Miniprotein binders against q9bqp7. Designs and how they scored, part 105

Target 1, 240 residues: q9bqp7
Amino acid sequence: VPQNWFPIFNPERSDKPNASDPSVPLKIPLQRNVIPSVTRVLQQTMTKQQVFLLERWKQRMILELGEDGFKEYTSNVFLQGKRFHEALESILSPQETLKERDENLLKSGYIESVQHILKDVSGVRALESAVQHETLNYIGLLDCVAEYQGKLCVIDWKTSEKPKPFIQSTFDNPLQVVAYMGAMNHDTNYSFQVQCGLIVVAYKDGSPAHPHFMDAELCSQYWTKWLLRLEEYTEKKKNQ

## First folded at step 9 (miniprotein)

Design Ld16
Fold by ESMFold2-Fast, scan of step 9:
Structure Ld16 (fold): chain B 240 residues (1-240), chain A 82 residues (1-82)
Amino acid sequence: as target 1 above (240 residues)
Amino acid sequence: SKIVVYVTIEAPSPEELEEIVKRIIRLAWEHGGEVIYVEIEGNEAFILLELPTEELAEKFAEEVRRLLEELGLRVEVTVERE
């Protein structure tokens, strides 16, 4: 068990809308500093098994594409993901219109892939918004907070070329989602409570995206694992 | 002290593959294990799991080997200490 236990949910908060909640989705800017981000913590605390899986993938890709091809491929994957996130932010934000450069993403396979998910998304509360856990000392930038099928969720949009029909296929994504959730639930910049998560894996070929819904119990289970990763990060940092 | 188990499966179809993976995950839970990662590529799946003891890991591995043999599939299950 983690040495410094802290609950994911805030007993002082409600998941119900209140009069002080803005009608416009929140977009708090991320300020970079020495406080670690969720992605930094996860990257610095990869398990032996995760390192093995990453190396296995890397070697297979290099055999297929060559070293230069691998670098180009990973750069393109990153760019596609960035554009996908930008397109989704525009689609879900009533205050902004799509920029000319993002127009082509409305026709992409990734956007087609998520159409059936998007029709179940409403009540957007936050988009591309910074979260900070002051007690546990970490920060993050979450993609979206909205209702999915009537339940308020931290939603994380992912792109993939290969099927991810199991939540365990999404690597550390569940940990990322609950880390954002725990931070938001204890961040004074937000007034509401999120108890559910959603990982949406969109596919380049337009095949239907896989939604991985995480109820409160599952979120609590992944939260314990996140706390262990955070503890490991903190101990490694002390020994540098 | 946790025991790692690697399982590789190849099935005739993606639908059959997904069903077999679900059965293996259930078997892991029944033996007190945890699924670390599932990778799917075509008709092949690679599953990485952790079991709490060597005894439970070997029992789980035997059940998975039996399942794969029953289905007429190649048996590829490896048990190793971390």
Scores: ipSAE 0.333, ipTM 0.740, lowest interface PAE 3.0, mean pLDDT 85

Design Ld17
Fold by ESMFold2-Fast, scan of step 9:
Structure Ld17 (fold): chain B 240 residues (1-240), chain A 82 residues (1-82)
Amino acid sequence: as target 1 above (240 residues)
Amino acid sequence: SKIVVYVTIEAPSPEELEEIVKRIMRLAWEHGGEVIYVEIEGNEAFILLELPTEELAEKFAEEVRRLLEELGLRVEVTVERE
C-alpha cells in the first residue's frame, strides 16, 4: 500500500478548530463489526523479533511468579490500565457527563505520574472515541484527542512498572497512534485534522511520566510502517 | 535478509545509561540500521537492532564495542544473521 496513495493527513481538512461543539468532547461508540481493529492487525502481524521478545518476557515472568502468579499479574496490569484510562477520561471531561468521579482512582500513583503532562493538555476534542478509516477498512478506539503544548495530538495513555524513556521501548504504540490518526483524519464523524501524536507512559510509583511526542514527519514515517502491517494482515486473511 | 544485533549495557546511573543508549541508536542510524526495541531495567539496557548487511552489522558492532571500551563499560555485543 503506497503511502502517497493513502496519506495519513487529509488534504481536504484544516488543523484549525472548525467544527463540532467544543463544550463536550466527542465519544463515538465502537460498534461490533467484521472490520479489523488496529490492535487485531498489530497482534496478527507481529514480527519475529516481537514474538521473540514476548516469549522471552513471558518465560522470565513465569519463572519468577509461577503460571498462576503470571496470570494474576497480567490480569492486574490490565485492570490497573483500565482504571487509569477511566480516571483520565473523568479528569479531562469538562462537564463529567461521561462518568462520575472516583476519588480513589484520582489518587493513584499513575495519576500523580502524569500531573506534569496534564498541565500542558487543553482543548479536548475526543475521549475514548471510535475511529474508522473508510477507505482502508480498519477501526480503532482512541484514548484522547487534545492540544498538548498548543499542538493537536492523538494522545495514548500507557501504564508501566519499568521505565520507558525511549519511544522504541513502547513496541507498536507509535503504529497504534498513527493508525488512529489516519483513521480519524478520514472519518466522517470528525471534521478536524490531527498531525501529531503523543504517547504518555505513566508509572505506578508516581515517578514523572515519559512523554513521547511525534511530530508530523515522525507520524508520516510510522504511517508507512503501519500501512505495511495492514497490507500483511490483508494478505494473510486473503490466503486463509 | 536483515542482520540482528543485540547490545547489553550497564551504566553507573540511569542518566548515563540513557545517554549511552542514545549514542548507540545514533550509530545504528549512521550505519543504515533500525532500532527495534530498547528495554531498561535499573542500570541495565537491552537493545535489539537490525542492520541491512552483515558488513554494516559488524562495522556497527565494532563501533559500539569501541564506545563501550572507551567508557570503561562491559562489552556485550552479539551479531547474528536472521
Scores: ipSAE 0.453, ipTM 0.800, lowest interface PAE 1.9, mean pLDDT 85

Design Ld18
Fold by ESMFold2-Fast, scan of step 9:
Structure Ld18 (fold): chain B 240 residues (1-240), chain A 82 residues (1-82)
Amino acid sequence: as target 1 above (240 residues)
Amino acid sequence: SKIVVYVTIEAPSPEELEEIVKRIQRLAWEHGGEVIYVEIEGNEAFILLELPTEELAEKFAEEVRRLLEELGLRVEVTVERE
């Protein structure tokens, strides 16, 4: 029942970093708990329309590949996404151990796709880092917090074989981004405030990635929708 | 209850498809609705929209059909009550 009582931005947070000195990006490990993850909340509260879209896609794929082929395909898609995230963490991290990650990952079509976006990314503050909203009691693992074209963003890297030129093509990705943002803004492990989001959709064939920038107003709009999904999740668990 | 509208369109090119989707989004806003999902595959787009009333959804659907017929494009528009 949180409604608008829990704002996405923390009025007690400074717009400036607590430390002026450059440091390595934060990487707080995700500790498993009974606390629900952003991904679990979204998966458990899919709308009737989202269920329809998922089933439509699943049936088309099963018709083409068979049930076993579909399972193999989805496993491969997951693995390629994981490898893409590992490559990006290596590229954006100053740490030596990450620089030695599989060289073949750095030459993928997905990495070629995202090169023009990476040129505008700087000031990396966090990579593959855990966030928890201490009041709303949910947790997540965000990909990246960095400046994109001079604005501090929660950045979420996505892979796709089909074009996603509209933010509405990215399913629940905007909700995922603002959920991480709201959590980080209210997490005692972080001292800064993030007000913008960025979803980057990279393509397997190397065609230019689509950036979906979310300004503070758009983030606030999606935050309201995320709070409704979180409320639905909480009520569903009480009333099973 | 929210009213769902499904729009399926086919255009000669992906570039024209993107422009048409933007026009459909503007029509939705004019009728108090919003685009929930857009899927593009080749020269086809599938659009899922929500509108506040059945009357506005039907009016929107008629405007979309007129727009796409004027452009000479294949279109399917379905209004479904939630």
Scores: ipSAE 0.361, ipTM 0.766, lowest interface PAE 2.9, mean pLDDT 84

Design Ld19
Fold by ESMFold2-Fast, scan of step 9:
Structure Ld19 (fold): chain B 240 residues (1-240), chain A 82 residues (1-82)
Amino acid sequence: as target 1 above (240 residues)
Amino acid sequence: SKIVVYVTIEAPSPEELEEIVKRILRLAYEHGGEVIYVEIEGNEAFILLELPTEELAEKFAEEVRRLLEELGLRVEVTVERE
């Protein structure tokens, strides 16, 4: 059984606004390094069940679309996700920091899908910003840190064509969120504490997005699982 | 050793499907299970779970089959040792 020597929350930090907190959202660039990213750790430690699910999905899609159709589909999914993130960064950024908002970026089913979520988002602290856990030696690029319904959250924006009304439909996204949270809470580039997570699944057809809120207790549970994945990654790398 | 359980169900509507999935997830929790993945596509759902023992996995599977049979719905439940 793993011992929790590395807490997700930093006891020396507060989740309340402080005079030392930046007035403009932080955007620290991700430096390319030999230090593993959250996404690499998760991808290299997929469970047998996750591999099975990915292969099942791939075979179903190839059967329906053909090999070339599958490649086109996955390319389009990637591009749609990128455009969605760019639109959200534009929407959440202060107007004075942007040359101009691109009106075309604000038009999509995905943006329509998240409107009811966005009305509850305020107090943006970070956007597309790099985090590093110096002690555990991993890095990541988080989407957003902002208040959702009055609680400071690490927010992860996700696009989907199929409904994901359960947090368990989001695979390793909860682990990704808590990994970013733990890193940010122990990264000297940031002065605040985040104790909550939010995974927002937006839909192409404009159907209402599903928010998956993670309170402090749930974040602590997923943090323990993330530490196990990180340990597995380290051992796997050592044995190669 | 972990025991893997696969559940595939079909319901008349997406709304009814979500309610049934919630009941199945609750049953898994009551049997000490962990929900690994839930996929919903149209009127069908696929649920992947892990149970701590073969006895708990079979008991869970039996209760799920009974639930769906009482509702007159299609169900497939498979228990595999991993």
Scores: ipSAE 0.393, ipTM 0.771, lowest interface PAE 2.5, mean pLDDT 84

Design Ld2
Fold by ESMFold2-Fast, scan of step 9:
Structure Ld2 (fold): chain B 240 residues (1-240), chain A 82 residues (1-82)
Amino acid sequence: as target 1 above (240 residues)
Amino acid sequence: SKIVVYVTIEAPSPEELLEIVKRILRLAWEHGGEVIYVEIEGNEAFILLELPTEELAEKFAEEVRRLLEELGLRVEVTVERE
């Protein structure tokens, strides 16, 4: 799409709290349906370069671990990520809504890694919450919407074993964040405006997490790229 | 058509590596290029970039090769038309 027919920001919305905002963070459940998720769109429209990089990584890992070892490794990475997200949701949720939780769920190097980021997070508005872009017809499950250093952000939590000091080290993460942002800004279940993103890469050894803040301008740039990926997905679906 | 440039760097230390990567990213910006991916592993980095024209890609690649040679590092820069 050469023109901005579908803006990421909604001029009818404010990023400031209002009287109708709930005191408890929103958690809209994700429902299975025929419309594509952000993750599905991105997986189905990987660039040739992304496919090359993924295969390069896969081949290196299989050489190191064997095929069975590779399967076990990737399964463990997935479980570690899931537990990290569960711990963060627990930490950021109002304590009165939580039953007693396993103390070990809140202990990990990943949680230690993000402590300096969490100090700057407040005003949580949504956690593990479904978003849908009503006009563009895609859906997603975002991790968190909260203020980071005073700015309302869509926050995406990532785990990594290798350093990711550059935003370009996070692959499609910026696209994922802006896709959620655009959907939330046009979803009738939400009334506020988000204009910033934050990708937080946490490390298992407790090394300080790398925050990748995305201001409104950067979000707009990535939104244009997301629209191209969505268009490509739609065309592929029509041809299959 | 997209012109892709691959850069592989090995530096004496992780700190020196990051400074070299930053310099290459700055050169990319100066030549109208876009950084697609940066991979860091110890004292090694792999950078994938996209340039708008073959002429700009060749100029950028030559500038990166010159930089790496001046630093006494291995020169691994590849330009491919996608």
Scores: ipSAE 0.403, ipTM 0.783, lowest interface PAE 2.6, mean pLDDT 85

Design Ld20
Fold by ESMFold2-Fast, scan of step 9:
Structure Ld20 (fold): chain B 240 residues (1-240), chain A 82 residues (1-82)
Amino acid sequence: as target 1 above (240 residues)
Amino acid sequence: SKIVVYVTIEAPSPEELEEIVKRILKLAFEHGGEVIYVEIEGNEAFILLELPTEELAEKFAEEVRRLLEELGLRVEVTVERE
């Protein structure tokens, strides 16, 4: 149990649209700061099991591709992810025109994979937008906040070459989603409350993406785990 | 404190694999366990779990072994105190 527990949901906020909500999705820029990001906290507090799994994967890939091949592969994966996110931001923003690079990516397997999810996404409230938890002192950059099948969600888009049909196949992604959610719910730049999460795993071969919906109860469970990771990060920082 | 359990499964098809994984995850929940990671690759799955006590880990591992044996699959379940 975390030493300094704090609630994920803000009792002063509602998930219902209000008249002051902008019609244009919010895109607050992430400012360089000494405050740790969600990704930094998670990366520096990987569990013993996660370190084992990462090392196992790395060794297997190096055996298959060689050291130079592994380096090229990981660089390409990051580039593909960036382009996928850019394409999704463009698709979900009604005010933006698709660029030439986005047209190319629209023909990719990842975009094909996610089509059935996109048809259930509406009411976009934020895209590639910065969040800060003013009390717990962390920041993040979330992909999307929108309604999925009528529920307002923090949506995180992921790419994968291998099937991820179980939420437990997504590593720290649930923690990442609830960390963004808790920050947004307590960030003065936002006026609404998010109580649900969605992790969408898109596939390179165009196979239908796997949506991992997280209801309020599941989000609360992962939030407790996130608070423990944040606590561990703080302890490690003291010992540096 | 917590006990780590590793389960490796190989099934005749991806559909059968997914069903078997679901049954193992249910067994883990029934024994107070937490699923740390599930990896799927072709017809093979690797599951990493934590159980709260050695007794519960042994009971869980034995039930998984019985399930896999009943299905005629290779039994690969390891219990390790971390």
Scores: ipSAE 0.357, ipTM 0.761, lowest interface PAE 2.8, mean pLDDT 85

Design Ld21
Fold by ESMFold2-Fast, scan of step 9:
Formats: C-alpha cells, sequence, structure tokens
Structure Ld21 (fold): chain B 240 residues (1-240), chain A 82 residues (1-82)
C-alpha cells in the first residue's frame, strides 16, 4: 500500500491557531478500545535487531543484578519516567496556583536536565492527550504538543541513564512521535496540524538533556517505517 | 535479505568519538544503509546497521575500516551474511 494513500500531514489543516481554538491545552482522555495503541503495535512488531539488542541488554543486567535485582531496577526506571512526565505536565499546564505540585518531584535531576529545553517551549496546545487515526485504526496517548523554538511539535519526554546524543539511540521513539503526529492530524478532536517532532532525552544526574528535532522531511521518512510496522501488526493479528 | 553490520569503536575522547560516529553514519547513508541503533558509553560506541546487499555491506565495511586505520584507531567491523 503506497504511503501517499495515507499521508502524515493533512492538506486541509493549518498549523496556525484560530479564534475557535481552546485557550487551555487539550487533554482528551484515552478511552478503552479494541483499536491497538501505538505502543502495542511497536511492542508486537519488534525487529530481529531490536529483539537482539533487548536480549543483550537483559542478559547483561541480569548478570549484574540477578533476576530479582533486574525486576526491581526496571520497576524503578518505569516509576522515575512516570514521575518525570507528571512533573512536566504540571510545569507546562497554565495555572496560577501550584497547590498540587510536589516540591520533591520538581527538584529531580531529570527536571534540572530539561531546564534549557523548557526555556524554548511555549504555546502548549495539548498535554497527555489521546489521539486516534480514524482511517488507519490506531490510538495513542501523546505527551505534549507545543512550540519548540517557534515550531509546533509533538514532544516526547524520555529518561535515560546513558548518553543518547544520536536520534538512532532512541529505538522506536521517532516512530512513536510520527504515529502520534499522523493520528492527531487526522483526528476530528483537533483542528490544527503538526509537522515537526521533538524527542527530549533527560538524564538523572542533571546533565543537559539531548533534544532531537525532527523536521517535516525526517517525520515523513519515519512515517513510512511506521506504516510498515502497522501493516505487520495487522497481519499478525489476523493470524492470531 | 538485508545484511547486518556491527561496528565497535573506541576514540581518545567523547568529542572525537561523536565526530567519528557522525562520519560512519554518513558513509552508511551514502551506501543506502539504515542505522538501526547507536550506543555510546564513555569513549566507546556500538553501531548496528542494515545494508541492502552484501556487495554494499562489504564496500561500506571496507570504507569504515579504512577510515579508522587512517585515524590510527582499532575497529571491529562484522558483516553478518545469511
Amino acid sequence: as target 1 above (240 residues)
Amino acid sequence: SKIVVYVTIEAPSPEELEEIVKRILRLAWEHGGDVIYVEIEGNEAFILLELPTEELAEKFAEEVRRLLEELGLRVEVTVERE
């Protein structure tokens, strides 16, 4: 199936806000559905190379920490990521009162890591918001849609213990970003268009986060790869 | 039917490492290759790539080997053929 039958950008949409756009960032709740999520599609269509890399990492970690230590470590990494996302949503939400902000949450090394990125983020339009591609039949929950250095982006926040100065160090994250972008651009709950992506990798020790900006051309290239993963998922689901 | 190439490099500094990795990624692009993963740890990098044919994979690997010999660095480049 040609990629031009399912373009990432919607020619009938503008990236400019209009008078009917909400002044508060959108937060559409993710509803339970039989339609697969972006995360599910990517998880079930891992490439041979990704399986190899995951197994290599797992073996190394189990050798170092033991089975129980590995389980605790992965649980802690997940929790740290969740807390980081909660802090960023709080920081980026337009609110006068900070009564519900956790002071300890805002003091984490990960939050310190992203300070220089946050200076360039403005015009927040969506936070922790559900997207659905009505034609391609997938759903997702994106982190943030905002202007980064004047360009409207789907922004994905990541935590890492190791440096990731290359976008190729972020695994399927570029696919996740463009999947959300394509869904939002074709979701009737949204009226604007996003053409750029941003992956921000934050570090626990507070060292400066690495921003990976994805322009329209790069997004289109990753969109082609996402469509292949989605097709693979659909075929696997038919066969059970 | 794609050919997998593994590259492991070590440079004198993280800054030099990053520049060498960038050059290798550009070489991969010029040979029609796809960069699957890049791992950086200190002065070491591990790069996993896919090339469309065995001929292109071997040519790419030879150019990477030549680049690193020119820089006086040890390199491990493995072309996985199936």
Scores: ipSAE 0.365, ipTM 0.759, lowest interface PAE 2.6, mean pLDDT 85

Design Ld22
Fold by ESMFold2-Fast, scan of step 9:
Structure Ld22 (fold): chain B 240 residues (1-240), chain A 82 residues (1-82)
Amino acid sequence: as target 1 above (240 residues)
Amino acid sequence: SEIVVYVTIEAPSPEELEEIVKRILRLAWEHGGTVIYVEIEGNEAFILLELPTEELAEKFAEEVRRLLEELGLRVEVTVERE
């Protein structure tokens, strides 16, 4: 039970389209400030079990690739993820301008992996857009807000070389999604309400991506866990 | 305090592996367990879980061992104790 509970959903908002909704997806820039980001909070409050799993993975990779090989591998994974997000923003944005570089980004196996998911995505309302929770004092940069199979979702695009067919394979991704959702629902820059989340895990070899849909009840459960992580972060910061 | 359980599974195919993992996750839920992490690599899976008591953790572990034995698979289930 978090000490400072706050609701994830805003009773004054609706997920239905309004006449005031923009025809172009929102892209609010992230402002530099001292307020912690969702990813920073999660990184600095990893559980003992998460630290164990990260160390186990790191040891296995170093054993296989060596120290320098491991550094190169992690750098390449980061770059591939960045390019995947750039390609998806381009695909989903109505203001896209075709360039030779953009065309190369669209040819990755990761993009092939998500084709069946993209067919069910419509009504894009935000892309690479900043959110801030004014009451709980955290910020984030979400990937996408759109309808997936008719439901308005915060959508988070992930890349993986290993299969992730279970939501429990995605670590803190559910917490990241609900943190963005709670912030957006209480951010004055947005007028709508999001009640669902979607984590899409794309594969380098083009194998079909795994969608992990989170309904309102599941989002509420993960929201409570996110509030506990945020509380832990705040307490650690005070004890520095 | 948390009682941690580790389960390692190796199945003949990815399809069979996924079905077995689903059955183990259902068993965890039935015993009041929380699934912390599921890792899939080829025909192998590693599952990390937490149970509220040592008694529930051992009962869950025995159910998983029985399931794996009935399927003719290697039994690799560890309950971490203090």
Scores: ipSAE 0.261, ipTM 0.716, lowest interface PAE 3.5, mean pLDDT 85

Design Ld23
Fold by ESMFold2-Fast, scan of step 9:
Structure Ld23 (fold): chain B 240 residues (1-240), chain A 82 residues (1-82)
Amino acid sequence: as target 1 above (240 residues)
Amino acid sequence: SKIVVYVTIEAPSPEELEEIVKRILRLAWEHGGEVIYVEIEGNEAFILLTLPTEELAEKFAEEVRRLLEELGLRVEVTVERE
């Protein structure tokens, strides 16, 4: 799939707020579908290098925790991430849409980690919202669309126990972000244009989160790589 | 036909480690390489990257070893065909 046939940005859309835009963030539900999700495409098309890294990590963890301990650990990591996303959605939603907030949920180390990032986030337009690329036939559930330091971004919240000061430490997260961006920019349920991405890595111990800002140029570069992964997924599915 | 390179380095401080990693990444990009993954844990870093040819990969590996030797630090560089 050539990048010039399927551009990430939509020339017919503006990234500026419109007075007619709703004041409440959009939250379109993800519907059950045979159309593949961004996460499924990425999981089914892991590179040889990614498979090697995953196996290396698994072997190290199993040596330390045992097989049962490893399963418990991965379940806990998943649950912590889920709770972190729920807390962020609560924090970023207007109070009128949330009848009750648990103050203990809002005091986690991960939430402390992102405080300096959150102060620069405003103009939230979408939270936990479904996107679909109608032409390329994939779907996704993005975390957040908001202005970060004045720029409209697809924002992806991540949790980590180890430092991730380099964008290359986030594996396929950049591909995930641009896949959501390209889908939203071509989804009829949305009227605005997103040209930037932000990956925020929060830390369990409350250490300051690492923001990985992706400008339009970098997003275009990762979009090309996403299109290759999508093509590989489509080819593999045909051969089954 | 790309060449895979694994770099493992150790440094006395996390700040020093991060600066050394940045230098190694720049060196990789100067040789036409693509950085696949960077992991930092304590005083160690692991870098996985690819280079277009064996000649460029060996040149990169030698320059990385030289850099770390000049700094008096431990490094392991492995070059493998993909």
Scores: ipSAE 0.422, ipTM 0.794, lowest interface PAE 2.3, mean pLDDT 85

Design Ld24
Fold by ESMFold2-Fast, scan of step 9:
Structure Ld24 (fold): chain B 240 residues (1-240), chain A 82 residues (1-82)
Amino acid sequence: as target 1 above (240 residues)
Amino acid sequence: SKIVVYVTIEAPSPEELEEIVKRILRLAWEHGGEVIYVEIEGNEAFILLYLPTEELAEKFAEEVRRLLEELGLRVEVTVERE
């Protein structure tokens, strides 16, 4: 079975904390390489259904905002997401000194949205850190690795203006999380094993964020789907 | 070949909508279906699913139609071969 040949969890790794692990979160820089990123693989292997859904969304937004308005809206969403991630890295980093201006940026609606999630987050081990699957040859930049309600998770922070109460509302986010998880579990720069994932969807109006927790079984199911996307990417690349 | 099912739901409130979506997702699981996407916007939801066979897809679609009719809601369920 293909999943058995390339498991998401590394049987040679323990999920127990090592006493010699650094007290500061790891931040391995992402190196540019010919090795594809998780986001590149997912973008290049969208299903016909995903293309349909994306086109449906684009047509509705262009109808509402016009072509120029749509581009401006998309740029603003991207910028807000980037600022949200920068704010979270600052909040979760024990060694970072915040400026008065930076502190004011941390008081956004998105940050208010995630307060109840952050109360359950502890033991941060990595922030904005590069991962590479050494045998499957893909790379990624994960947001956060920390304990959520006592369980070590790869945590992915998302922003949204519309409700996402179902994990299936998050598109390929589960695949992205398990891809990062599998990479980290097989990356020599890391010594621990992550068995859970968490997608946190934060809202601009400050309404409570939706956490989508992925246990080991669910992660294994999405890992199988990720391996199929990676295989499809490799085949498409051979034909270019 | 996969069978694609599209379900569009309109409910009186977002809370009622979420409960109806949960029931439809359970019904999909009982028929061996895979939920691909769920979109919620106001009082409307759009669900995209895969079913393993035409027979199971039509059985699922008929049970969804029955559920929505029983609740006095509009029925919009489409079954397509991928």
Scores: ipSAE 0.340, ipTM 0.754, lowest interface PAE 3.0, mean pLDDT 85

Design Ld25
Fold by ESMFold2-Fast, scan of step 9:
Structure Ld25 (fold): chain B 240 residues (1-240), chain A 82 residues (1-82)
Amino acid sequence: as target 1 above (240 residues)
Amino acid sequence: SKIVVYVTITAPSPEELEEIVKRILRLAWEHGGEVIYVEIDGNEAFILLELPTEELAEKFAEEVRRLLEELGLRVEVTVERE
């Protein structure tokens, strides 16, 4: 149990749309600050098990591809992920905010992979938008906030070459999602409540993406784990 | 402190693999365990779990080994004792 607990949900907010909500999705720019990002907190507090898994993967890949091949591979997967996120932002944004679209961005196997998920996505409220938790002092940049099958979700888009049919295959992604959720729910730049998460794993070969839906109860469970990681980060920074 | 268990599954098909993994995740839940990571690579899966006590970890590991033996699969289950 974390020493300093704080609730993920804000009882003063609702997930229902209202007339004061913007018709265009919010895109608040991330301002670089001394305040830690969600990704930095998670990277600095990796468990012994996560360090073991990362080292195991790295050794296998270098053995298979060589050091130069490994560098090229990791650069390519990063670029593919970036292009996938750019394509999704383009697809989900109103046409008036995206005057020109790169045809190549919209034709990847990853985009084919998520078509069945996108059919269930509507009511986009935020895209590539910054969040800040004013009380817990962390920031983040979330991918998307939209309704998935009628439920308002923080949605995180992930690319993979290998199947990830289990939420436990996504490492710290559930923690990242709930960290963004908790920040948004307490950020004065936003007026609504998010209680659900969605991790969408898209595949390079176009096979159907795996959606990992996180209801309010599951989000609360991962939130407690996120608070422990944040506490560990804060303690490490004080001792450094 | 928590006890770590590593399970490697090799199945005849991806569909059978997914069903076996689901059964092992259910066994983990029944023993108070937490699933840390699941990796799928073709017909192989690697599962990393944490159990709350050494006794529960050993009991869980024995049940997984029995399950794999009954299914005629390779038995690759390691309990990391500190």
Scores: ipSAE 0.423, ipTM 0.784, lowest interface PAE 2.3, mean pLDDT 86

